# Miniprotein binders against D-amino-acid oxidase (daao-1), part 8

Target 1, 310 residues: D-amino-acid oxidase (daao-1), of Caenorhabditis briggsae (a8xj44)
Amino acid sequence: IQERIPDSVVTIIAEKFSPNTTSDVAAGLIEPYLCDDDVDRVISWTKSTIQRIQEYMNEGNPGAESQEQSGYWLQSVKSVPKWLEVMKNVKILTGNELKMVAKRPEHKFGIFYTTWYLEPTPYIKWESDKFLKNGGKIKNSKIQKIEDVEKEFGLFDVILNCTGIGARHLIGDNEVFPTRGQILKVKCPSVKHFFIDDQFYALLNDTTITLGGTADRHQWDRTINPKISEKIFQENCKNIPSLRSAQVISSHVDLRPSRVTVRLEAEPDSKVIHNNGHGGSGITLHWGCALECVELVKKVLAGKPGISKI
Short names: E, the ipSAE of ESMFold2; O, the ipSAE of OpenDDE; V2, 0.75 times the mean of E and O plus 0.25 times the DockQ between their complexes.

## First folded at step 2 (miniprotein)

Design QA1
Fold by ESMFold2-Fast, scan of step 2:
Structure QA1 (fold): chain B 310 residues (1-310), chain A 103 residues (1-103)
Amino acid sequence: as target 1 above (310 residues)
Amino acid sequence: STEQARDMIKRAHELMQEAKDLINKGDPQRAEEILKEAFRLMQDAYEIATRGSPDIVERLIDTAWRILSEAMKLIQSGNPEQARDMLKRAQELVDEARKILES
């Protein structure tokens, strides 16, 4: 909004800020995961995010690292989803190639490809610093319902609801639900490719590897389970034996804000726009969804969607 | 302590105001000298804030500190008026941080 609508005054109101958000523990790999069933929307949003990442890379990643990364996706049941069209160097593994990387009887089909990644915490810091430098405002508050925003902070021309899992109580959006995910962060510099199968994954960052994981729908428990961390580690070691000597750094649990479809829409006859329900694809979809939000804001301000004519 | 961090950013705000006044008077060299002091105060405040202040305070102090660094470079390169505008923004950020620490 700030970048694309000149003279806008933008205020972000939130209870938690980086480095203590769900986004900070994400691996940052650009790939659809636990998100919208509308494949064309997902592809469009992902392409926009990739363009933003390329712009950032071309400027030398000031304050954050972003880069291309290649790896393997091994499957028990063949699946070649359409979103692979946005990836680079996509190759279906042939018999001998598959044999070289397969570590389990169920690794029956394999895809090699190149995608992008970003480091979430420094990236969020860079975006936030840029936002604040250009006049953006931030307020620390726990909002209970949308009415409270204008009662506490004054009138706004538009209100964007980006509350994720909080949309359940703030807006009453009962289609939003948590998907509990537990991950383990390790350090193993010899591992040079990501590795994904039906249940587990190892995703590379600048200095760490994110090992996962779980995806427990409708589970609210934020407590780390040490048995799950051990299983994640042992199972990923089967896929990448080099991980046996990895340095274990930390375990994390987060509730991914899931919804069967991403909610990106303006409320009829209202100044409220929703942008939530990204599930495990918040980073993958972020810039595309942000650009679409800009268009929705312009339409609300022009009085086209949801504003009755007098 | 949060009280020490608050006092440090209050002092940094005052120094930034003094620097803006010096730029307006045509003395950017002296403005640069006092901004070095403000920079050190912001650095110290940041270290204290990371030990027990709300996340938002750390973010605000860090951003203001980075803006101060850029403003000093602009003064060194002969663009003190642009530096004055940046200092105004840095002051706004440290005021927000101070208000949070006071509450």
Scores: ipSAE 0.000, ipTM 0.342, lowest interface PAE 16.4, mean pLDDT 77

Design QA2 (from QA1 with F39W Y46L W65F M72Y)
Fold by ESMFold2-Fast, scan of step 2:
Structure QA2 (fold): chain B 310 residues (1-310), chain A 103 residues (1-103)
Amino acid sequence: as target 1 above (310 residues)
Amino acid sequence: STEQARDMIKRAHELMQEAKDLINKGDPQRAEEILKEAWRLMQDALEIATRGSPDIVERLIDTAFRILSEAYKLIQSGNPEQARDMLKRAQELVDEARKILES
């Protein structure tokens, strides 16, 4: 909003900020995961995020190498989703190539590709620093209801609801639910490619590997289960045997803000715009969704009806 | 309830088995009808099971549902032979989910 509407005054109100947010825990691989079923919408948003990552590589991380990684997706049942067309170096593995990387009887089909990634904490810092430098304001507060925002902070022309899982309680959006994911962070410098199959994944970060995973729908428990961490580690070691020598760093639980469809719409006859329900694809979709929010803000400010998808 | 979800998953498994048998006997049209029923049961079981279910149940059921949907499309497009292996895989995933729910 700030970057695309130059005369705007933007205030972010939240209970927690980076490095203490759910987003800071997320693996930053750019790939649709547990999100909207509207493939064209997801592809469009993902392409915009990739463009933002190019800007980050050029401006926000000038000493860094490429924010790209390559790896393997092995499947029990062949699937070549349309979103692969935005990825680089996409190759369907031949029988011999598949045999070299397959570690389970159910690894019957395989795709190699290159995608982008972000380290969430330094990326969020880059965006936040840019926001503050351009006159943005940050307020720490726990909001109980969206109606309370203007009672506490004064009048706004537009209110953007980006509360994720909190939208269930703050807005009363009963379609929002958690998908509990437990992950393990390990250090294993010999692993150079990501590896994903039907159940588990190993995703590369700058100095660690994120091992997953679980996807427990409607589960709110934020407590780490050590048996789940052990299972995640052992199962990923079957897929990547060199992980057996890995140094285990930490375990984390993430409540992914799930919804059958991403809610990106202006509330009828209201100054409220919703941007939530991104599931496991918050980072993957973030910039595309943000750009669409800009257009919704412009329409609300002009007094035009927003896009209503029920 | 979890018990209701278990029964639905068991029924879906039985229907998938019946669909495999019908495809093998050369009756893909009847297989298509019972796969529609299995799909509805799987959707209902997912809705029930996902409210507080064990750690991997949701992934197993989601994967089975994806495979079942793909098998259904292959039968509709006149490729029932390709669907046989998919149905077997979906059954394996449903069996694993059922085993976890029973424990």
Scores: ipSAE 0.000, ipTM 0.299, lowest interface PAE 14.1, mean pLDDT 76

Design QA3 (from QA1 with E32L F39Y Q43L Y46E W65L S69F M72W)
Fold by ESMFold2-Fast, scan of step 2:
Structure QA3 (fold): chain B 310 residues (1-310), chain A 103 residues (1-103)
Amino acid sequence: as target 1 above (310 residues)
Amino acid sequence: STEQARDMIKRAHELMQEAKDLINKGDPQRALEILKEAYRLMLDAEEIATRGSPDIVERLIDTALRILFEAWKLIQSGNPEQARDMLKRAQELVDEARKILES
């Protein structure tokens, strides 16, 4: 919004900021995950995010912390989703190629491809620094209800609800629910490709590998379960045997803000615009969704009803 | 409540059958609305079932939800006939979960 509406005065109000957010826990691999919106919209949003990542990489210093990575996706039931058209070097594995990488009876089909990734914490810092440099304001506060925003902080022309899992309680959006994910961060420099199957994944970061995972719908527990961490490690070692020598760094839990359909819409006859429910695809979709929010903001500012999407 | 989860699973199975029937009658738009409702019921059933059901029930429901989501996407992209086999598989998985919850 700040970049596309130059006269705007933008204030971010949040209880927590990076490096203490759910987004900081994400691996940062760019691909749709736990997101059920229209496939063409998802592809469009993902392409916009990739463009933003290319801008980030071209800025020099932060570029080394985000790059492309290649790897394998092995499946028990063949799936060649349309979003693969966004990826590079997409190759369906032949019988001999599949046999070389398959480690389980259920690895019956395989795809090799190249995608982008970013380190969430330095990326968020890069965006935040640009926001502040251009006159953006940040206020630390916990909002209980949307109507309290203007009572406590003054009048706004538009209010964007980007509260993720909090939308369930702040708005009463009972379509929002958590998908609990536990991950393990390890160090193993010999692993050069990501590896994803039906249940587990190993995703490359700058200095660590993110091992997952779990996707426990409707689970709110933020406590790390050591048995789950051990299972994640052992199961990923079956897929990538060299991980047996990995140095274990840390375990993390996040509550992915899931919803049956991404909510990107303006409330009728209201100044409130919603942008939540991205599930496991928050980073993958973020820039595309932000650009669409700009269009909704313009419509609200023009005094016209916004686009309503569920 | 195990009983509440069973009722939701039964209702979802009925909605999946109705969606298949609508696809056969050439009404994929209504099939999409019915499947969305089935998906919501299965999500609710999973939340309730995870509070004390065996791990296998959670896995069956999770697999059925994944298949339902993919079937829903196939219908949205204009391939409702391909979704029929997936819906049949999802129904089989929810029936298996229901039998375990009954025991």
Scores: ipSAE 0.000, ipTM 0.366, lowest interface PAE 12.8, mean pLDDT 79

Design QA4 (from QA1 with K36L F39W Q43F Y46D W65E M72E)
Fold by ESMFold2-Fast, scan of step 2:
Structure QA4 (fold): chain B 310 residues (1-310), chain A 103 residues (1-103)
Amino acid sequence: as target 1 above (310 residues)
Amino acid sequence: STEQARDMIKRAHELMQEAKDLINKGDPQRAEEILLEAWRLMFDADEIATRGSPDIVERLIDTAERILSEAEKLIQSGNPEQARDMLKRAQELVDEARKILES
């Protein structure tokens, strides 16, 4: 909003900020996962995010010049989703190529491709620094109900609800639910490609590899289960044998803000705009969704009494 | 509530049967609409079932929902034949969930 509406004063109100957010532990691979069923809008949002990543690569801190990685997606049931059209170097593996990388009987089909990724913490810092440099404001507070925002902080022309799972109690959105995911972070410099199959994944970060995966719907438990970490590690070692020598760093649990469909809409007869329910694709969709929010803000502002008269 | 979840799952199964019939008759657009309705019933049933049903029921319903979502996408992209096989698998999972809830 700040970059596209020049006279705006934007305030971010949150209980926690990076590096202490759930988003900071995400792998950051650009790939639709546990998100909306509208394929065309997901593709559109993803393309916008890729453009932002290219800006980050050009303008970011030293080391941001390359945010790309290649790897393999192995499947038991053939699937060639339309969103692959935005990826680079997409190749359906031949029988001989598949045999070379397959490690399980159920690895019956394979796709190789190149995509983008973000290290969440330094990327969020880059966006936050830019926001603050251009006059944005940050306030640390826990909001119990969305109507309490104006009681505590004064009147706003527009309120953007980006609360994720919090939308369930803050606005009574009963379609929002958690998808519990447990991951394991390891170091293994010899692994240079990501590997994804029906159940497990190994995604590359700058100095670590994120191993997953669980996706337990309607589970709120934030407690790490050591047996799940052990299973994630052992199963990924079957797909990538060199991981047996990996240095285990940490385990994490993330409650992904899932919803039947992404909610990106203005509330009727209200100043509230919703932007939540991105599931496991928060990073993949973030910039495209943000741009669409700008258009919704413009529409809300255009409908306000007095502004059009001046 | 367990009875409500059971009834929703039964209705979702009926809708999946209707969607398969529509694909066979050459009406994938209407099949897509019916699958979305089935998926939403499964979502609602899963939320109800999580409040006291065996963990296995939740996993079966969750897996079926993912398959239904992928089947809908295949129909949207012009591949209804592939969606039919996925719907068969989703129905198998739904039937297993129903057996557990009925017992």
Scores: ipSAE 0.000, ipTM 0.170, lowest interface PAE 18.3, mean pLDDT 72

Design QA5 (from QA1 with F39L Q43E Y46F E58L D62Y W65L M72E)
Fold by ESMFold2-Fast, scan of step 2:
Structure QA5 (fold): chain B 310 residues (1-310), chain A 103 residues (1-103)
Amino acid sequence: as target 1 above (310 residues)
Amino acid sequence: STEQARDMIKRAHELMQEAKDLINKGDPQRAEEILKEALRLMEDAFEIATRGSPDIVLRLIYTALRILSEAEKLIQSGNPEQARDMLKRAQELVDEARKILES
């Protein structure tokens, strides 16, 4: 909004900020995950995010912890989703190629491809620094209901609800629910490709590998379960035997903001716009969704009495 | 509990069979409704299973859940025959999970 709407004054109000958010825990691999929505919208949003990541990489600020990454996706039931058209070097593995990488009887089909990744924390810092330098404001507060925003902070022309799981309480959106994910961060420099199958994944970051996973729908428990961490490690070692020598760094739990479909819409006859329900695809969709929010903001502003044409 | 998860996946299996039967009768709209209920039960079963079931059971339930989600989309896109084949695979995974939970 700040970059695309001249003379806008933007205030971000949140209970938590980077590096203490769910987004900071994400691996940052650009790929739709746990997001149930119109495939063409997802593709469009993903393409926009890739363009933004390319800009981040080109500026190298603060370290260009973003790059292209290749890997394998092994499946028990063949699926060649349309969003693969966004990726590079897409190849369906032949029988001999599949045999070389398959580690389980259920690895019956395989795809090799190249995508992008980013380190969430430095990327969020890059965006936040630009926001603040251009006059944006940040307020730390826990809001109980969306009506409380204007009671506490004064009147706004538009309110963007990007509260994720909080939308369930703040708006009463009963379709929002958590999908609990537990991951393990390890260090293993010899692993150079990501590996994803039906249940587990190993996603490469700059200096660590994110191992997953769990996807516990309707689970609110933020406590790390050490037995789950051990299983995530052992199961990923079956897929990537080189991980047996990995240095285990840390375990993390996040609550992915899930919804039957992404909610990206303006409320009728209201100043409120929703941007929630991205599930495991928050990073993958973020810039595309942000651009669409700009268009919704423009429509809301044009419809207001006193500033708009009759 | 393990018993609760087992009962839920047994009910989901029955709903998957009903959805397959509805597809065979040429009623994909009713099949979609039944499949949504099966999907909900499998989601709940997966959550309960995470608290006390072997990892192999969690894997089987999660894989079945993903297949059911894809089957729902195929019905919505007008490909119910492909959805029927996927439902059969999901039932096989659910049966395997149930056998382990019964032991």
Scores: ipSAE 0.000, ipTM 0.185, lowest interface PAE 18.8, mean pLDDT 74

Design QA6 (from QA1 with R6L H13F K20Y F39E Y46E W65E M72E R84L Q91W R98F)
Fold by ESMFold2-Fast, scan of step 2:
Structure QA6 (fold): chain B 310 residues (1-310), chain A 103 residues (1-103)
Amino acid sequence: as target 1 above (310 residues)
Amino acid sequence: STEQALDMIKRAFELMQEAYDLINKGDPQRAEEILKEAERLMQDAEEIATRGSPDIVERLIDTAERILSEAEKLIQSGNPEQALDMLKRAWELVDEAFKILES
């Protein structure tokens, strides 16, 4: 919004900021995950995010790694989803190729491909620094209801609801629900490919590997379960034997903001625009969804033309 | 409760068997409707099971649910025979989850 709408005054209001957000825990691999939405919308949003990442990489990624990475997706039942058309170097593994990488009887079909990743925390810092340098404002506050925003901070031309799981209580959006995920962060420099199967995954970051996982729908418990961490580690070691030498760094739990469909829409006869329900695809969809939010903001402003801006 | 989750899983399994029979008898449209109901039961069972059940059970149920969704799409696209292979795999996952919950 700040880059695309001249003379806009943007204020971000949140209870928590990076590095203490659920987004900071995400692996940052670009691909749809735990997002039940129209495939063409997801593809469109993902393409926009990839283009943004490519632009970020071309700027030299100051203090943040963003890169291409390749890996394997092994399946018990063949699935070649349409969103793979966004990825590079997509290859269905032949019998001999599959035998070389398969580690379990249920690894019956395999796909090799190249995608992108970014480090969430330094990336968020890069975006936030740019936002502040261009006159953006940040307010730390715990908001109970969306109606309280203007009571506390004054009138706005548009209000963007980007509250994720909080949309359930702040907006009363009963379609929003948590998908609890526990992950383990390890260091193992010898692992050079991501590895995903029906149950588990190992995703490469700059200096760590994110091992998963769990996807407990409708579960709100933020407590780390050490037995789950041990299982995640042991199961991923079966898929990637070299992980047995890995240095275990930390365990994390996040509540992925799930919804039947992503809510990206302006409320009728309201100044409120919603951008939530991205499930496990928050990073993958972020730039595409942000661009669509800009268009929704322009539409809302055009419906009530005047001198005042956001 | 674990007992409620088990009952839902049993019902989903019965519906999957019925869908399998319908596809073999040349009625994929009815099979699609039944698989949709089975998918909803699996989603409900997963919601109950995740409250206190082992994470392995949740993963098995979630994977089976995703496979059921894909089988439904195959039926819609005119590939019901391919959906049969998916149903067999979903049965294996459901059976494994069931054994763990009963133990």
Scores: ipSAE 0.000, ipTM 0.166, lowest interface PAE 20.5, mean pLDDT 74

## First folded at step 3 (miniprotein)

Design N1 (from F20 with N12D P13E; at its last look DockQ between E and O 0.78; V2 from the best seeds 0.00; counts 0 for: pae E 17.6 > 1.5, pTM E .527 < .8)
Fold by OpenDDE base, look of step 3:
Structure N1 (fold): chain B 310 residues (1-310), chain A 80 residues (1-80)
Amino acid sequence: as target 1 above (310 residues)
Amino acid sequence: GEYTLRFEIPDDEEVMMELFWRMIEVADKLGAVLTIEYRNGVMTVRVRLPSDEETAREFLKRMEEIAKELGLKVEVEIKE
């Protein structure tokens, strides 16, 4: 917003900030995951996000050299996802190549490709720094209802709802539901490629590997289940045998704010704009969605002269 | 009470961000509400604290400690 609407005063209101957000523990892989939406729209958002990540890298930030990772995507059904169009070094595995990589009977089709990953915490810091330098304001506050925003902090010209799972309570959006994901973070330096199949994934970060995972819809339980952790570990070891020597660092449970479709829209005759329900694709889609939000904001502000409070 | 803290920050992005995140952490622990803005090398923080004097004192103490550790000057204004 600040970059595209120069005469705006933007305030972020949030209860939690990095490093204590759900985004901070994300794997950071750039890939649409658990997001059922218009494929073309998702691809567009992803492309925009990749561009922003490239800008981040070009400025010499951590991982600036290349935050790319390559690996294998194996599936039980032969289907080429359309989002592969945005990926690099895409290769459909031949039968012989598949035989060398496959570890399960279900691995009947495979693709090798290169994608980007983002360490969330450093990135969030970078964005926050830019935001503050551009005159943005940050408020650490818990808002119970959307109506409380203006009561507590004054009048705004536009209000953007990006509250994730909190949207259920904040605005009564009952279409938002949690998708519970449990993951493990491990250290295993010998692993150089990611491995994703129908049920499990091993995704590389700078110093750790994220092993997953579950995707249980409508599950609110945030408690780590040790049995699930064990299963995640053992099953990923089947895919990548070298993981047997991995050091387990931590376990995490995340409730992904899920909807049937991403809610990116302005309410009719309202100053409220929603940007919510990204599922497991929050990082992948964030900048693309933000750009679209800017356009919505401009529409809402059309005809209003002067400095806009957002 | 409502407090306003002003930190003079050198042209050092790392220091600025460190201050920011540490303040947020303290606020989260103590239940304080912060409004933070940064302009012209000064970070202005408006603080709403719970009504208990002890918590307020602890918050201010921690802010001073952070400022000292980071080598920053801090000005505190108290609005009654």
Scores: ipSAE 0.057, ipTM 0.557, lowest interface PAE 1.7, mean pLDDT 84
Fold by ESMFold2, look of step 3:
Structure N1 (fold): chain B 310 residues (1-310), chain A 80 residues (1-80)
Amino acid sequence: as target 1 above (310 residues)
Amino acid sequence: GEYTLRFEIPDDEEVMMELFWRMIEVADKLGAVLTIEYRNGVMTVRVRLPSDEETAREFLKRMEEIAKELGLKVEVEIKE
């Protein structure tokens, strides 16, 4: 908002910040995952995010890199979703090409494509640094009700709700629910392509590979299950034999803020704007959704008393 | 309790970023509430801690250690 609305004063209020957020443990691959909202909205948001990542890459930021990566998506039932149109080098595998990469009998269809990825923690630090340098304010607090924001922190012209799974309690958005996912991070520099099938995935980061996963809807348990981690590792080794020599680093559990549709809207007759419910696609959609939020903020501000129109 | 920390930071964005991230890590671990403002080379941090005196001392100790490691002077003001 600071970049697009001059003379604004922006305050972020959150209980948790990077590197301790769900986003910090994500793989960072740009592709819609666990998001089945309006396809045209998802495509538009993804394009905007890719443009931001290219801006990030073109600035040559040290210690925080976004890169292209290519890989395979193998399927038991053919699916060629429309969002692939935003990806590069999309190739539906022929029979011989498929035989060269398939590792399981259920690998019956295959797609090779190139996308972008970013390291979440360095990227979030890059965005946060710009926010703070531009005079942004940060308040580390747990807010139980949206109405309490102004009671505790004073009056604001606009309030943006980006609270993820917390929106269920904070504003009563009962359409948001957790989708539990467990992942494993490993080091294996010999692996050069991501690999995704119906059940498991290996997604490349700068120095690590994120192996997944699970997607258990309506599950709140954050406890790491070592048997699930072992399963994730062994099944990914079947897809990518080089992983057998990988160094295992860590396991993580995420509660992804799933919703039937992403909520990106202003409350009627209110200063509250919602940007929430991105599921497993938070990184993929983040910048496109942020740009729409800017337009909603402009509309809310234009409707306030004491704001001159030109 | 509530505390105000003030850092005078050289015009060095790397030092400012490092201080910011280290403070956030400590605050998350100890359950502190921070309000951070950086203006004209001065970082002002308001900290609200649980009434637990042990936690407050640990937070302040870690902040002083971080300032020492970065070569910064920190001023601490205790408020009611």
Scores: ipSAE 0.000, ipTM 0.255, lowest interface PAE 17.6, mean pLDDT 68
ESMFold2 (binder alone), look of step 3: mean pLDDT 75; pTM 0.676

